# VH-VL binders against Protein TIC 22, chloroplastic (TIC22), part 21

Target 1, 202 residues: Protein TIC 22, chloroplastic (TIC22), of Pisum sativum (Garden pea) (Lathyrus oleraceus) (q9zst9)
Amino acid sequence: ATLTPNHVAKSLAGTSVYTVSNSDNEFVLMSDAEGAKSIGLLCFRQEDAEAFLAQVRSRKKEFRGGAKVVPITLDQVYMLKVEGIAFRFLPDPVQIKNALELRAANRGSFDGVPVFQSDLLVVKKKNKRYCPVYFSKEDLEYELSKVSRSSKGVGVSQHIMVGSFEDVLKKMELSEKSSGWEDLVFIPPGKKHSQHMQEVIA
Short names: E, the ipSAE of ESMFold2; O, the ipSAE of OpenDDE; V2, 0.75 times the mean of E and O plus 0.25 times the DockQ between their complexes.

## First folded at step 9 (VH-VL; framework fv_ustekinumab)

Design q6 (from f1 with heavy chain D103E; at its last look DockQ between E and O 0.52; V2 from the best seeds 0.00; counts 0 for: pae E 3.9 > 2)
Fold by OpenDDE, look of step 9:
Structure q6 (fold): chain C 202 residues (1-202), chain A 120 residues (1-120), chain B 107 residues (1-107)
Amino acid sequence: as target 1 above (202 residues)
Amino acid sequence: EVQLVQSGAEVKKPGESLKISCKGSGYSFTKYWLGWVRQMPGKGLDWIGIIYPGDSDTTYSPSFQGQVTMSVDKSITTAYLQWNSLKASDTAMYYCARLSEYEFYGMDVWGQGTLVTVSS
Amino acid sequence: DIQMTQSPSSLSASVGDRVTITCRASQGIGSWLAWYQQKPEKAPKSLIYYAYSLQSGVPSRFSGSGSGTDFTLTISSLQPEDFATYYCQQYNSYPYTFGQGTKLEIK
């Protein structure tokens, strides 16, 4: 059996993103790149959402007085996705940079929201395995510094794996139970690893 | 296929009027902005302005304000750029380009360009 | 108006080289930056939008990074078809403005 939507949603708990809504608290949707469907724009940084709001206001007169930036958690976003709402995430550009640096020089661009993980940070408790996944490389590095003698640079980077949040979600959705994908726990940016893991394990 | 097809090359004299066209196809014409860009011979790209075909909302670069006029004919999914009185300095390649509703994707589709030559 | 300054204005490189072009905005533009490629006697082609997103059909060897005022276009391994002039453009605020361009020539 594959992971349930609720399980996936729970793994995403605690992480906030931002979007733009109209006066009726409906998400402002935009066309995707292909013009095939409408998508909601979700920003990992509030400032990016604010910038988008400014664009919305400038381009659509009807939104000049009624649109606002609203926060939403990733678990909520995921549930909306399950219900058929399409979204595009705008990652922190700093994390894009981090992801690109970790990738091989010949891989080029990075598509999606970067997520970072390390086997060194896997937690085992009560016969269960938990694999923290970070939205911030810096947060991951901070945790690694506690468990590894590696300080900075190449040494630390060798223990960091980078992937796309969107790809990870897809793999989770398609995964079977006991495959290891159910072990993932997404760590909110800026949140202490130990605190979040305790909350999730509890 | 999404494409923008522009009218053919123009050879004009100073003082003449001109209206060049950009026809969109393969997408919802009224839901995308159309921008115009000038490129003088051997030079870079100059942003002229944008127009929204849905309601003909326009924004011009200050440098081009009053110098050109953007318009659209929605019935034939065509945008226009016009001069009332051409100058020799208007000699350039002119491109139209598509922008999404909130312009998030930049100018993602370009016309092939219209060469305008103004000489006495 | 926001001024966009590209660097370098021109560069020579060989096939297989890693190439980097920079674009600086006179003020913060967030990620509202696009990169375009133009070959001689051809219309510009969109490469990257929103600073780091590849347009459909663009090879993955192209990448964009940066935010605020400093942006970079990178070609990880230059191919023969990549020799062209590249432009950055901010579309954060009107009027939208282009960089002066970077001509990438074969060494």
Scores: ipSAE 0.798, ipTM 0.925, lowest interface PAE 0.7, mean pLDDT 93
Fold by ESMFold2, look of step 9:
Structure q6 (fold): chain C 202 residues (1-202), chain A 120 residues (1-120), chain B 107 residues (1-107)
Amino acid sequence: as target 1 above (202 residues)
Amino acid sequence: EVQLVQSGAEVKKPGESLKISCKGSGYSFTKYWLGWVRQMPGKGLDWIGIIYPGDSDTTYSPSFQGQVTMSVDKSITTAYLQWNSLKASDTAMYYCARLSEYEFYGMDVWGQGTLVTVSS
Amino acid sequence: DIQMTQSPSSLSASVGDRVTITCRASQGIGSWLAWYQQKPEKAPKSLIYYAYSLQSGVPSRFSGSGSGTDFTLTISSLQPEDFATYYCQQYNSYPYTFGQGTKLEIK
């Protein structure tokens, strides 16, 4: 008994990404990097989707009058992926830089959409544990600054772990109940975990 | 498999004309911009320009405008770079490269290069 | 024209080292920056597109970062096959322009 797709989708509620659609509200697709299939581009920053829209309009006349940037939530994206639609994420470059800095301590590198978490943040609500996972390192640092009173004055960043959103999703899909992976809740950029959990947890 | 295959090395004298080729295969040739890049001996990369094989729309770097001509023959999926009168300063390696769809992935496929040597 | 300035122009490093190459644009280019690798007598090879995205088949030890005017290419643990010349290129505005190149040599 592994976690269901609906459980994974619920953990993603509230986070929007941005894509380009045509005048018929169909996603604008492009070839993937290998040229083997068509994918929809999903941007964590609206400005990246707007930049892509500008490129689409300049390269194809058919899109000049009708193409637009549209938001879509990650839970909707996840369910479309389960139904066989291919997507590619375009992360926030600030978060890529944050991920690379955290991985540099171990001579590591990073690829994928960064997510950040800390062992110091576990939320208990309605007799359940929730582990908040952030798309913004800065949001996590803000929450840690409210609880981190280490006696030695060590910076909050050493308690922050970085991972790949894609890898976390794959592990959630392969995990059974009681594995701990069912406790994850993804926190949208710019939201406090308490506000978000109040909105998505009854 | 997406490939760009360029014509062989050329040895020419100043004042001669030349047309070098770049043949695309494994993709829809008319739906991707194709660029040309010059590399002078021991130097970096210079962007010459791009051409859209679908309608032959062309944009040149100001440094190359009027000095070379880009063209295509879409019936044989081949692009060309040509000079009417070569100079010794045209001695360089010339690459063609495909720009990706909407240019998002940049110049994602490169030809092997054509060495052009112009000397008296 | 947007000028692209790479630093350093040359550097020496040992296998296993972490290497960082920088690229500065003379004006903002968003994330429309690519990195290419070129070995002697070979065509350039695409490494990174859109500032930080890894091209297909490129080893994960390569990474890119930056937005706006300042960009970096990092090789986390240098391998023998990584000794080459590296170029950045902006593709935000015509004419597209390359940096001068950074030659990475063995020490």
Scores: ipSAE 0.408, ipTM 0.781, lowest interface PAE 3.9, mean pLDDT 86
ESMFold2 (binder alone), look of step 9: mean pLDDT 92; pTM 0.939

Design q7 (from f1 with heavy chain Y105W; at its last look DockQ between E and O 0.61; V2 from the best seeds 0.00; counts 0 for: pae O 4.5 > 2)
Fold by OpenDDE, look of step 9:
Structure q7 (fold): chain C 202 residues (1-202), chain A 120 residues (1-120), chain B 107 residues (1-107)
Amino acid sequence: as target 1 above (202 residues)
Amino acid sequence: EVQLVQSGAEVKKPGESLKISCKGSGYSFTKYWLGWVRQMPGKGLDWIGIIYPGDSDTTYSPSFQGQVTMSVDKSITTAYLQWNSLKASDTAMYYCARLSEYDFWGMDVWGQGTLVTVSS
Amino acid sequence: DIQMTQSPSSLSASVGDRVTITCRASQGIGSWLAWYQQKPEKAPKSLIYYAYSLQSGVPSRFSGSGSGTDFTLTISSLQPEDFATYYCQQYNSYPYTFGQGTKLEIK
């Protein structure tokens, strides 16, 4: 059996993203490049959402004064996705840079939202293992510094794996129980690892 | 396939009027902005302005305000750029390009360009 | 108007080289920056949008980075077909100004 949407959503709890809504609290959607679908933009940075709001206001006069940036949690976003709403994430450029630096020099682009993890940060509770996944490389490195004597730099980077959030979600959705994918816990930026893990695992 | 097809090259004299066209196909014409860009010979790209075919809302660069007029004919999914009185300095390649509703994708599709030559 | 300044104006490189082009905005534009490639006698082609997002069909050797005022286009391993002029454009605020361009020539 594959993971349930609720299980996936639970793993995403606590992380906030930002989008633009109209006066009716509906998400402002935009057409994709092909014009085939309307999608909502979700920003990991509030400033990006603010910039998007400015664009909305400039392009659609009816939204002047009526649109606003609103926070939404990733678990909520995921549930909306399950319901058929399409979203596109706008990642933090800093994290894109971090992801690219961790990848081979020949891999010039990164598609999606970077997520970072390390086997050194796996937590065992009872008879189950949990793997924290970070949206911030810096947060992960901070945790690594507590468990490893390795200096900042190349040594720490060797223990960091980089992936796409979108890809990870897809794999979670397609995974069977006891495959290991159910053990992922996404750590909100700026949150203490131990505290969040306890909250999610409990 | 999404594409923008522009009208052919124009050779004009100073003082003449001109209207060049950009026809969109393969997408919802009225839901995307169309931008115009000038490129003088051997020079860079100059942003002229944008028009929204859905309601003909326009925004011009200050440098081009009053110098050109953007318009659209939705029935044939065609945008126009026109001059009432051409100058020699208007000699350039003119491109149209598609922009999404909120410009998120930038100018993602471009026409092949229309060369306008103005000489006495 | 927001001024976009590219650097360098021109550069020569060889196939296989790592190439970096920079673009600086006169004021903060967030990530509302696009990169375009233009070959001689051809229309510009969109490469990157929103500072770091790769346009569909563009090879992965192209990448964009930056936010605010400083942006970079990188070609990890230059290919023969990459010799062209590159432009940055801000679309944060009207008018959507372009950089002056960077001509990438074969060494």
Scores: ipSAE 0.026, ipTM 0.653, lowest interface PAE 4.5, mean pLDDT 89
Fold by ESMFold2, look of step 9:
Structure q7 (fold): chain C 202 residues (1-202), chain A 120 residues (1-120), chain B 107 residues (1-107)
Amino acid sequence: as target 1 above (202 residues)
Amino acid sequence: EVQLVQSGAEVKKPGESLKISCKGSGYSFTKYWLGWVRQMPGKGLDWIGIIYPGDSDTTYSPSFQGQVTMSVDKSITTAYLQWNSLKASDTAMYYCARLSEYDFWGMDVWGQGTLVTVSS
Amino acid sequence: DIQMTQSPSSLSASVGDRVTITCRASQGIGSWLAWYQQKPEKAPKSLIYYAYSLQSGVPSRFSGSGSGTDFTLTISSLQPEDFATYYCQQYNSYPYTFGQGTKLEIK
């Protein structure tokens, strides 16, 4: 048996992204390049959603008075994805730069929504193991500095792995229970490790 | 398949009029803005402006305002770039390109270009 | 109008080199920046949209980064087919504007 959609969704609790909705609270969708699909845009930064809203209002008269930026949590997005709704994420460009820098050390490249983790940051609580996965490299570095005697520059990067959020979700969906993939907990940008773990560990 | 097919090369003299075309196919022509871009010989790209085929709304770069006219015939899914009186400085390659919905993917489909030569 | 300044204006490089091209906007444009590749006698080809997202079919050796006013295009390991002229373009506000171009030549 593989991990349930509800389990995957729970690992995503607390992380918000932003989209544009109409006055009826329906997502504003756009056509893909071939015009075959409608895609909802999900921004990790509110300012990107606000910029997109401005563009939507400029292009379609019907949205000028009623369209707005709304937050949506990644667990809700995941459940909508399971129901067949197509989304495109816009990551924070700082995190894209972070991912490219980590991959450049081995002449690699990067695509997708960056996520970061370290083997040094396993949390054991209530006789369970939790492996935090960060959307912000800076947040991960902060937590590493608290538990490592000396973690600066290259040394810190040596303990940080970068991956694609999309690939991690696929691995979780294909994994058996007790495989270790059920231990992942995603940490929202800008949130303290301990605070988030207290809120999601009940 | 989304395509933009432009009219053939033109050789003209200063003072003559000219109308070049860009035919769109494989998509809803009236749903997307269409842009025009100039490239003078050996030089870079200049944005001329955009037109919305649905209602013929236009926005021109200030450098091209009053220099050219953009228009569409949506019944044949064709856009036009037109000069009433050509100058030698109009010698360039002219591209049409489609803007994606809400411009998000930028200029995602380009025509092959129309070379316009204006010489005495 | 928003002026876009590319550097360098030309660049010589060898196959396998890592190449970086810079584009600077005269005012903030968020991430509304595209990169185009143009080969001689050909129409421009879209490479990157929204500063860092690869267009469909573009090889992963291309990457973009930046937000605000400073942007880069990187080719991680140059291939023979990458010798071309590269343009940035802002599409944050009308009139959209292009950088003056960067010609990448074989050394």
Scores: ipSAE 0.502, ipTM 0.806, lowest interface PAE 2.8, mean pLDDT 86
ESMFold2 (binder alone), look of step 9: mean pLDDT 92; pTM 0.939

Design q8 (from f1 with heavy chain Y52W; at its last look DockQ between E and O 0.73; V2 from the best seeds 0.00; counts 0 for: pae E 2.04 > 2)
Fold by OpenDDE, look of step 9:
Structure q8 (fold): chain C 202 residues (1-202), chain A 120 residues (1-120), chain B 107 residues (1-107)
Amino acid sequence: as target 1 above (202 residues)
Amino acid sequence: EVQLVQSGAEVKKPGESLKISCKGSGYSFTKYWLGWVRQMPGKGLDWIGIIWPGDSDTTYSPSFQGQVTMSVDKSITTAYLQWNSLKASDTAMYYCARLSEYDFYGMDVWGQGTLVTVSS
Amino acid sequence: DIQMTQSPSSLSASVGDRVTITCRASQGIGSWLAWYQQKPEKAPKSLIYYAYSLQSGVPSRFSGSGSGTDFTLTISSLQPEDFATYYCQQYNSYPYTFGQGTKLEIK
């Protein structure tokens, strides 16, 4: 059996993103690149959502006197996705830079929202394994510094794996139970690892 | 396939009027902005403005305000750029390009360009 | 108007080289920046939008980074077909201004 949507949603709990809504509290949607469907834009930074709001207001007259930035949690977003709403995430540009630096020089561009993890940060509790996944490289590095004597630099980077949030979600959705994908816990930016893990494991 | 096809090269004299065209196909014409860009010979790209085909809402660069006029004919999914009185300095390649409703993707599709030559 | 300044104006490189082009905005534009490639006697082609998003069909050797005022276009391993002029453009605020361009020539 594959992971349930509720399980996936639970793993995403606590992380906030931002989007733009109209005066009726409906998400402002935009066309995808192909023009085939409408998508919601979700920003990991509030300032990016604010910038988008400004764009919306400047380009559509009907939004000049309305629309606002609203926060939404990733678990909520995921449930909406399950219901058929399409979204595009706008990651923190700093994390894009971090992801690109971690990848081999020849891999080029990074697609999606970067997520970072390390085997050194795996937690075992009550015969269960939990693998924290970070949206912030800096947060991960901070945790690594507690468990490893490795200084900042190449040594630490060797223990960091980078992937796409979107890809990870897809793999989780397609994974079987006991495959290891159910062990993932997404750590909200700026949140202490230990605190969040306790909340999720509890 | 999404494409923009522009009208052919023009050779004009100063003082003449001109209207060049950009026809869109393969997408919903009224749901995307159409932008115009000038490129003088051997020079860079100059943003002229954008027009929303659905209601002909326009935004011009200050540098081009009053110098050109953007318009559309939705029935044939065609946008136009026109001059009432050409100048030699209008000699350039002119490109049309598509922009999404919030221009999130930038100018993602370009026409092949229309060369306008103005000489006495 | 927001001024976009590219650097360098021109550069020579060899096939296989890593190439970096920078673009600086006179004021903060967030991630509302695009990169275009133009070959001689051809229309510009969109490469990157929203500072780091790769346009469909563009090779992965192209990448964009940056936010605010400083942006970078990188070609990880230059190919023969990559020799062209590259332009950045801000579309944060009207008018949507272009950089002056960077001509990438074969060494």
Scores: ipSAE 0.829, ipTM 0.931, lowest interface PAE 0.6, mean pLDDT 93
Fold by ESMFold2, look of step 9:
Structure q8 (fold): chain C 202 residues (1-202), chain A 120 residues (1-120), chain B 107 residues (1-107)
Amino acid sequence: as target 1 above (202 residues)
Amino acid sequence: EVQLVQSGAEVKKPGESLKISCKGSGYSFTKYWLGWVRQMPGKGLDWIGIIWPGDSDTTYSPSFQGQVTMSVDKSITTAYLQWNSLKASDTAMYYCARLSEYDFYGMDVWGQGTLVTVSS
Amino acid sequence: DIQMTQSPSSLSASVGDRVTITCRASQGIGSWLAWYQQKPEKAPKSLIYYAYSLQSGVPSRFSGSGSGTDFTLTISSLQPEDFATYYCQQYNSYPYTFGQGTKLEIK
């Protein structure tokens, strides 16, 4: 009754993250914080992956000249996670700041990768209803400025909900097909939802 | 458990030599960089440098180059910080700390510190 | 060498207050910035790594943000045990350098 892994992966199509690989195209792994297991590091910003590459080369001579930054799509990452491979995401620091600003003043840290959504945005395409979920608050704000109507005079941000990508994925995995969670589509940073929907649904 | 245990406090006179120690346990000693940090009384933290226990490769902060020597004896999982001739200005607390893999988590394990007092 | 400048150098606050400490690097360090807490006569304790990630066991009232040259540490609701000196450290480039510290006192 729950959504299949393939369905969840399709909702992630088109979004790339960046990691470091060795010369054999294997992920460069590192210990988790407790030193108990190995994880692959997945960066939403290419510059974070480049910075990690520099550290890999500096700390382990065996990786000099052979390690490189490579893109991998989130749908591919999701399928690897289903197969039991452990990953750690590094979100864009701007989006962490955006998430912290949307929280109540007495709340603390934000855990996970921020994603942003508004109940004012729904997209119909090919007789189907889609709810766009953004990795960039700025992209969502742009779309809201074209269609938003605020009745309270509090501005665009009042219509924006923030959550963690990891929590959203978990809810999608546990949800029934009629729950509405099957309608989600994730919008890559820097893309308009209409452009993205045309590229991945068409 | 991962642990760094440092040698006890030292009281010395200017011109004397000194070697303080930092013993690692509970982890693969040769697989992590080990760093040293100085804290002068009532002051902030100064990074001294790092050493790779596997081959004793070192990198010093320029302000400490030639002032102190880092070394390791990997057979007993112990790092050392050594002065050939102490100065009164060497009076400080000295910490050893392990750098996480690729430094990503920073200095994740710290020793308890060794107080070195140098006075006439 | 990359110079790290903290602001303020000291501050006084009450339990329950929201506290923000800033750290500025003299050149870009990406997100390779850590925050440490130190109490008198104790070794520093790591709070935050990679600008915004909490170390294990650190209460969620602590948060970090920033990248490039400008960084903040925030305590959302100050507790009695949070009165200490806080240091930022860049670990992007050797020599790794610390800020001068921010002493947080109970009012």
Scores: ipSAE 0.643, ipTM 0.859, lowest interface PAE 2.0, mean pLDDT 86
ESMFold2 (binder alone), look of step 9: mean pLDDT 92; pTM 0.944

## First folded at step 10 (VH-VL; framework fv_ustekinumab)

Design r1 (from q2 with heavy chain K31S; at its last look DockQ between E and O 0.62; V2 from the best seeds 0.00; counts 0 for: pae O 3.4 > 2)
Fold by OpenDDE, look of step 10:
Structure r1 (fold): chain C 202 residues (1-202), chain A 120 residues (1-120), chain B 107 residues (1-107)
Amino acid sequence: as target 1 above (202 residues)
Amino acid sequence: EVQLVQSGAEVKKPGESLKISCKGSGYSFTSYWLGWVRQMPGKGLDWIGIIYPGDSDTTYSPSFQGQVTMSVDKSITTAYLQWNSLKASDTAMYYCARLREYDFYGMDVWGQGTLVTVSS
Amino acid sequence: DIQMTQSPSSLSASVGDRVTITCRASQGIGSWLAWYQQKPEKAPKSLIYYAYSLQSGVPSRFSGSGSGTDFTLTISSLQPEDFATYYCQQYNSYPYTFGQGTKLEIK
């Protein structure tokens, strides 16, 4: 049995992203390359959404007076996706840089939203495993500094795995129960690990 | 397939008028901004401006404001760049390029270019 | 106007080499930066958009990085077909200015 959409959504709870809506609180949608499909843009940084808003205002006269940046949580976004709404994520460029630094120099560009993990931060409570996944390398490093005597540097980076958020979601969707993918917990940027884990484990 | 096809090379004299064309196909022509770029012989790319075929909204570079005119004919999915009075300094390759509606992708599709030669 | 400055203006490299081209904006442009490739007597081709996103059909050996004012185009392993002129462009603010270009020649 594969993971349910509700299970995946639950793992995404608490993480906010940003998009642009009109005065009627409708998402501003972009066309695909052919102009056939509408796609909503989601930003992990508010400043990117603000830049998007500026573009919308400059390109669409009808949005000049009523468009605004609005937050939405990833679990909500995921449920909308399940309902058939298409979205594209704009990752934090800083995290793209971090991801590229962690990867072998020859792997080229990074596609998607970077996520960071470490086996050192896996939590076991009773008979259940919890694997935190971070959207911010800095947040992960901060937590690693608490559990490891190693200072920030090359040594810490050896314990960090990097992947794409999109790929992880796909794997979760295709995974079976007890495969380990069900153990993932996405940590909201800037949120304390302990606080979020308590909320999830409770 | 999304493509932009431009009109053929032009040879003109100073003072003459000229209108070159760029025809779009394979996509919703009125849903994407179209840009024009100049490239003088052996030189880099110069941004001329953009036009939105849906309502003919235009934005020009200050350097080209009043020097050229962008227009479109939606019925035949064609954009135009025109001069009322050509100068020798207008000699260049001119490209049209498609922009995404909110130009997140930059200029993703380019025409093959139209060479304009202005000489006495 | 926002000035885009590329470095170097030209460089020579061999097949298999790692090549890096930089682009600096006179002011912050966020991630509204594109890279183009132009071969002689051909129209420019889109490589990178939004600073680091690879255009469809572009080989993975190409990558973009940077934000704000400093940007980099990297070719991890140069191929024969990569010898061309490369341009950066900002589309944060009108006019959407280009860099002066970087000519990549075979050594």
Scores: ipSAE 0.116, ipTM 0.710, lowest interface PAE 3.4, mean pLDDT 89
Fold by ESMFold2, look of step 10:
Structure r1 (fold): chain C 202 residues (1-202), chain A 120 residues (1-120), chain B 107 residues (1-107)
Amino acid sequence: as target 1 above (202 residues)
Amino acid sequence: EVQLVQSGAEVKKPGESLKISCKGSGYSFTSYWLGWVRQMPGKGLDWIGIIYPGDSDTTYSPSFQGQVTMSVDKSITTAYLQWNSLKASDTAMYYCARLREYDFYGMDVWGQGTLVTVSS
Amino acid sequence: DIQMTQSPSSLSASVGDRVTITCRASQGIGSWLAWYQQKPEKAPKSLIYYAYSLQSGVPSRFSGSGSGTDFTLTISSLQPEDFATYYCQQYNSYPYTFGQGTKLEIK
């Protein structure tokens, strides 16, 4: 048996992204890069959504008084995606830079939303093991610095793995119980993992 | 296939009028903004402005305001860049380019360019 | 008007080299920055939009990064077809403006 959509959504709890809605509270849509379908933009930074709102207002007069930036949580986004609504994420550009820096010097571009993980960070709570996955490399580095200061070593970044949020979600959806993928929990930017775990696992 | 096909090279004298064209095909011409870009010989790129073929709404760079006119004929999916009285300083390559929704993807499709030469 | 300054103005490199071109905006533009490639007597070709997003059909050796005022274009392993002039462009605020260009030549 594969992981349920509700299990995957729960792993995403607490992380907000931002989109633009029209006056009827419908997502403002645009064509995807290939021109094949309509998508809503989901920004990890509120300032990117505000900039997109400004463009929407400058291009369509009917949106000048009614369109607004609205927050939506990733677990809600995931459930809408399961229902067939298409989205495109705009990651924090700092995290794109972080992802590119973790690649070898002659490697190419990074595709997707960066996520960061370390095998040195595992959380045990209620007789269960959780593997935190971060949207912010800096947050992961902070947690690693607490562990590395109590252990031998410098250069904590060599313990950091980078991947694509979209690929991780796909693998979670295809994974069976006890595969290890059910242990993942996503840590919102700017939250300590202990605080987040207390809020979502309580 | 989405494409923008521009009119051929022009050789003109100062004071003459000129209208160059950019014909869009393979997409909904009235649904996307279209931009014009100038490149003087051996120089970089200058943004002239954008026009929305659906209602002919325009925005010009201040450097080009009053110097040139953008227009469209949506019945033949064609945009125009027009001078009433050419100057030698108008000598340049002129490109049209498509802007998708809210310009998010930048100028994704470019015309091949129209070389305009203005000499006495 | 937002001025875009590219660095360097030109450079020579060999096939296989890692190349980095920098673009600086005179004020914050968020991520509303594009990169274009132009070969002699050809129209520009879109490479990168929204600072870091790769345009369809562009090889993955190209990458973009930055936000605010400082942006980079990187070619991870230079190929013979990459010798061209590269332009950045801000499209955050009218008038949209281009950098002065960076000419990349074969060594």
Scores: ipSAE 0.705, ipTM 0.879, lowest interface PAE 1.6, mean pLDDT 87
ESMFold2 (binder alone), look of step 10: mean pLDDT 92; pTM 0.944

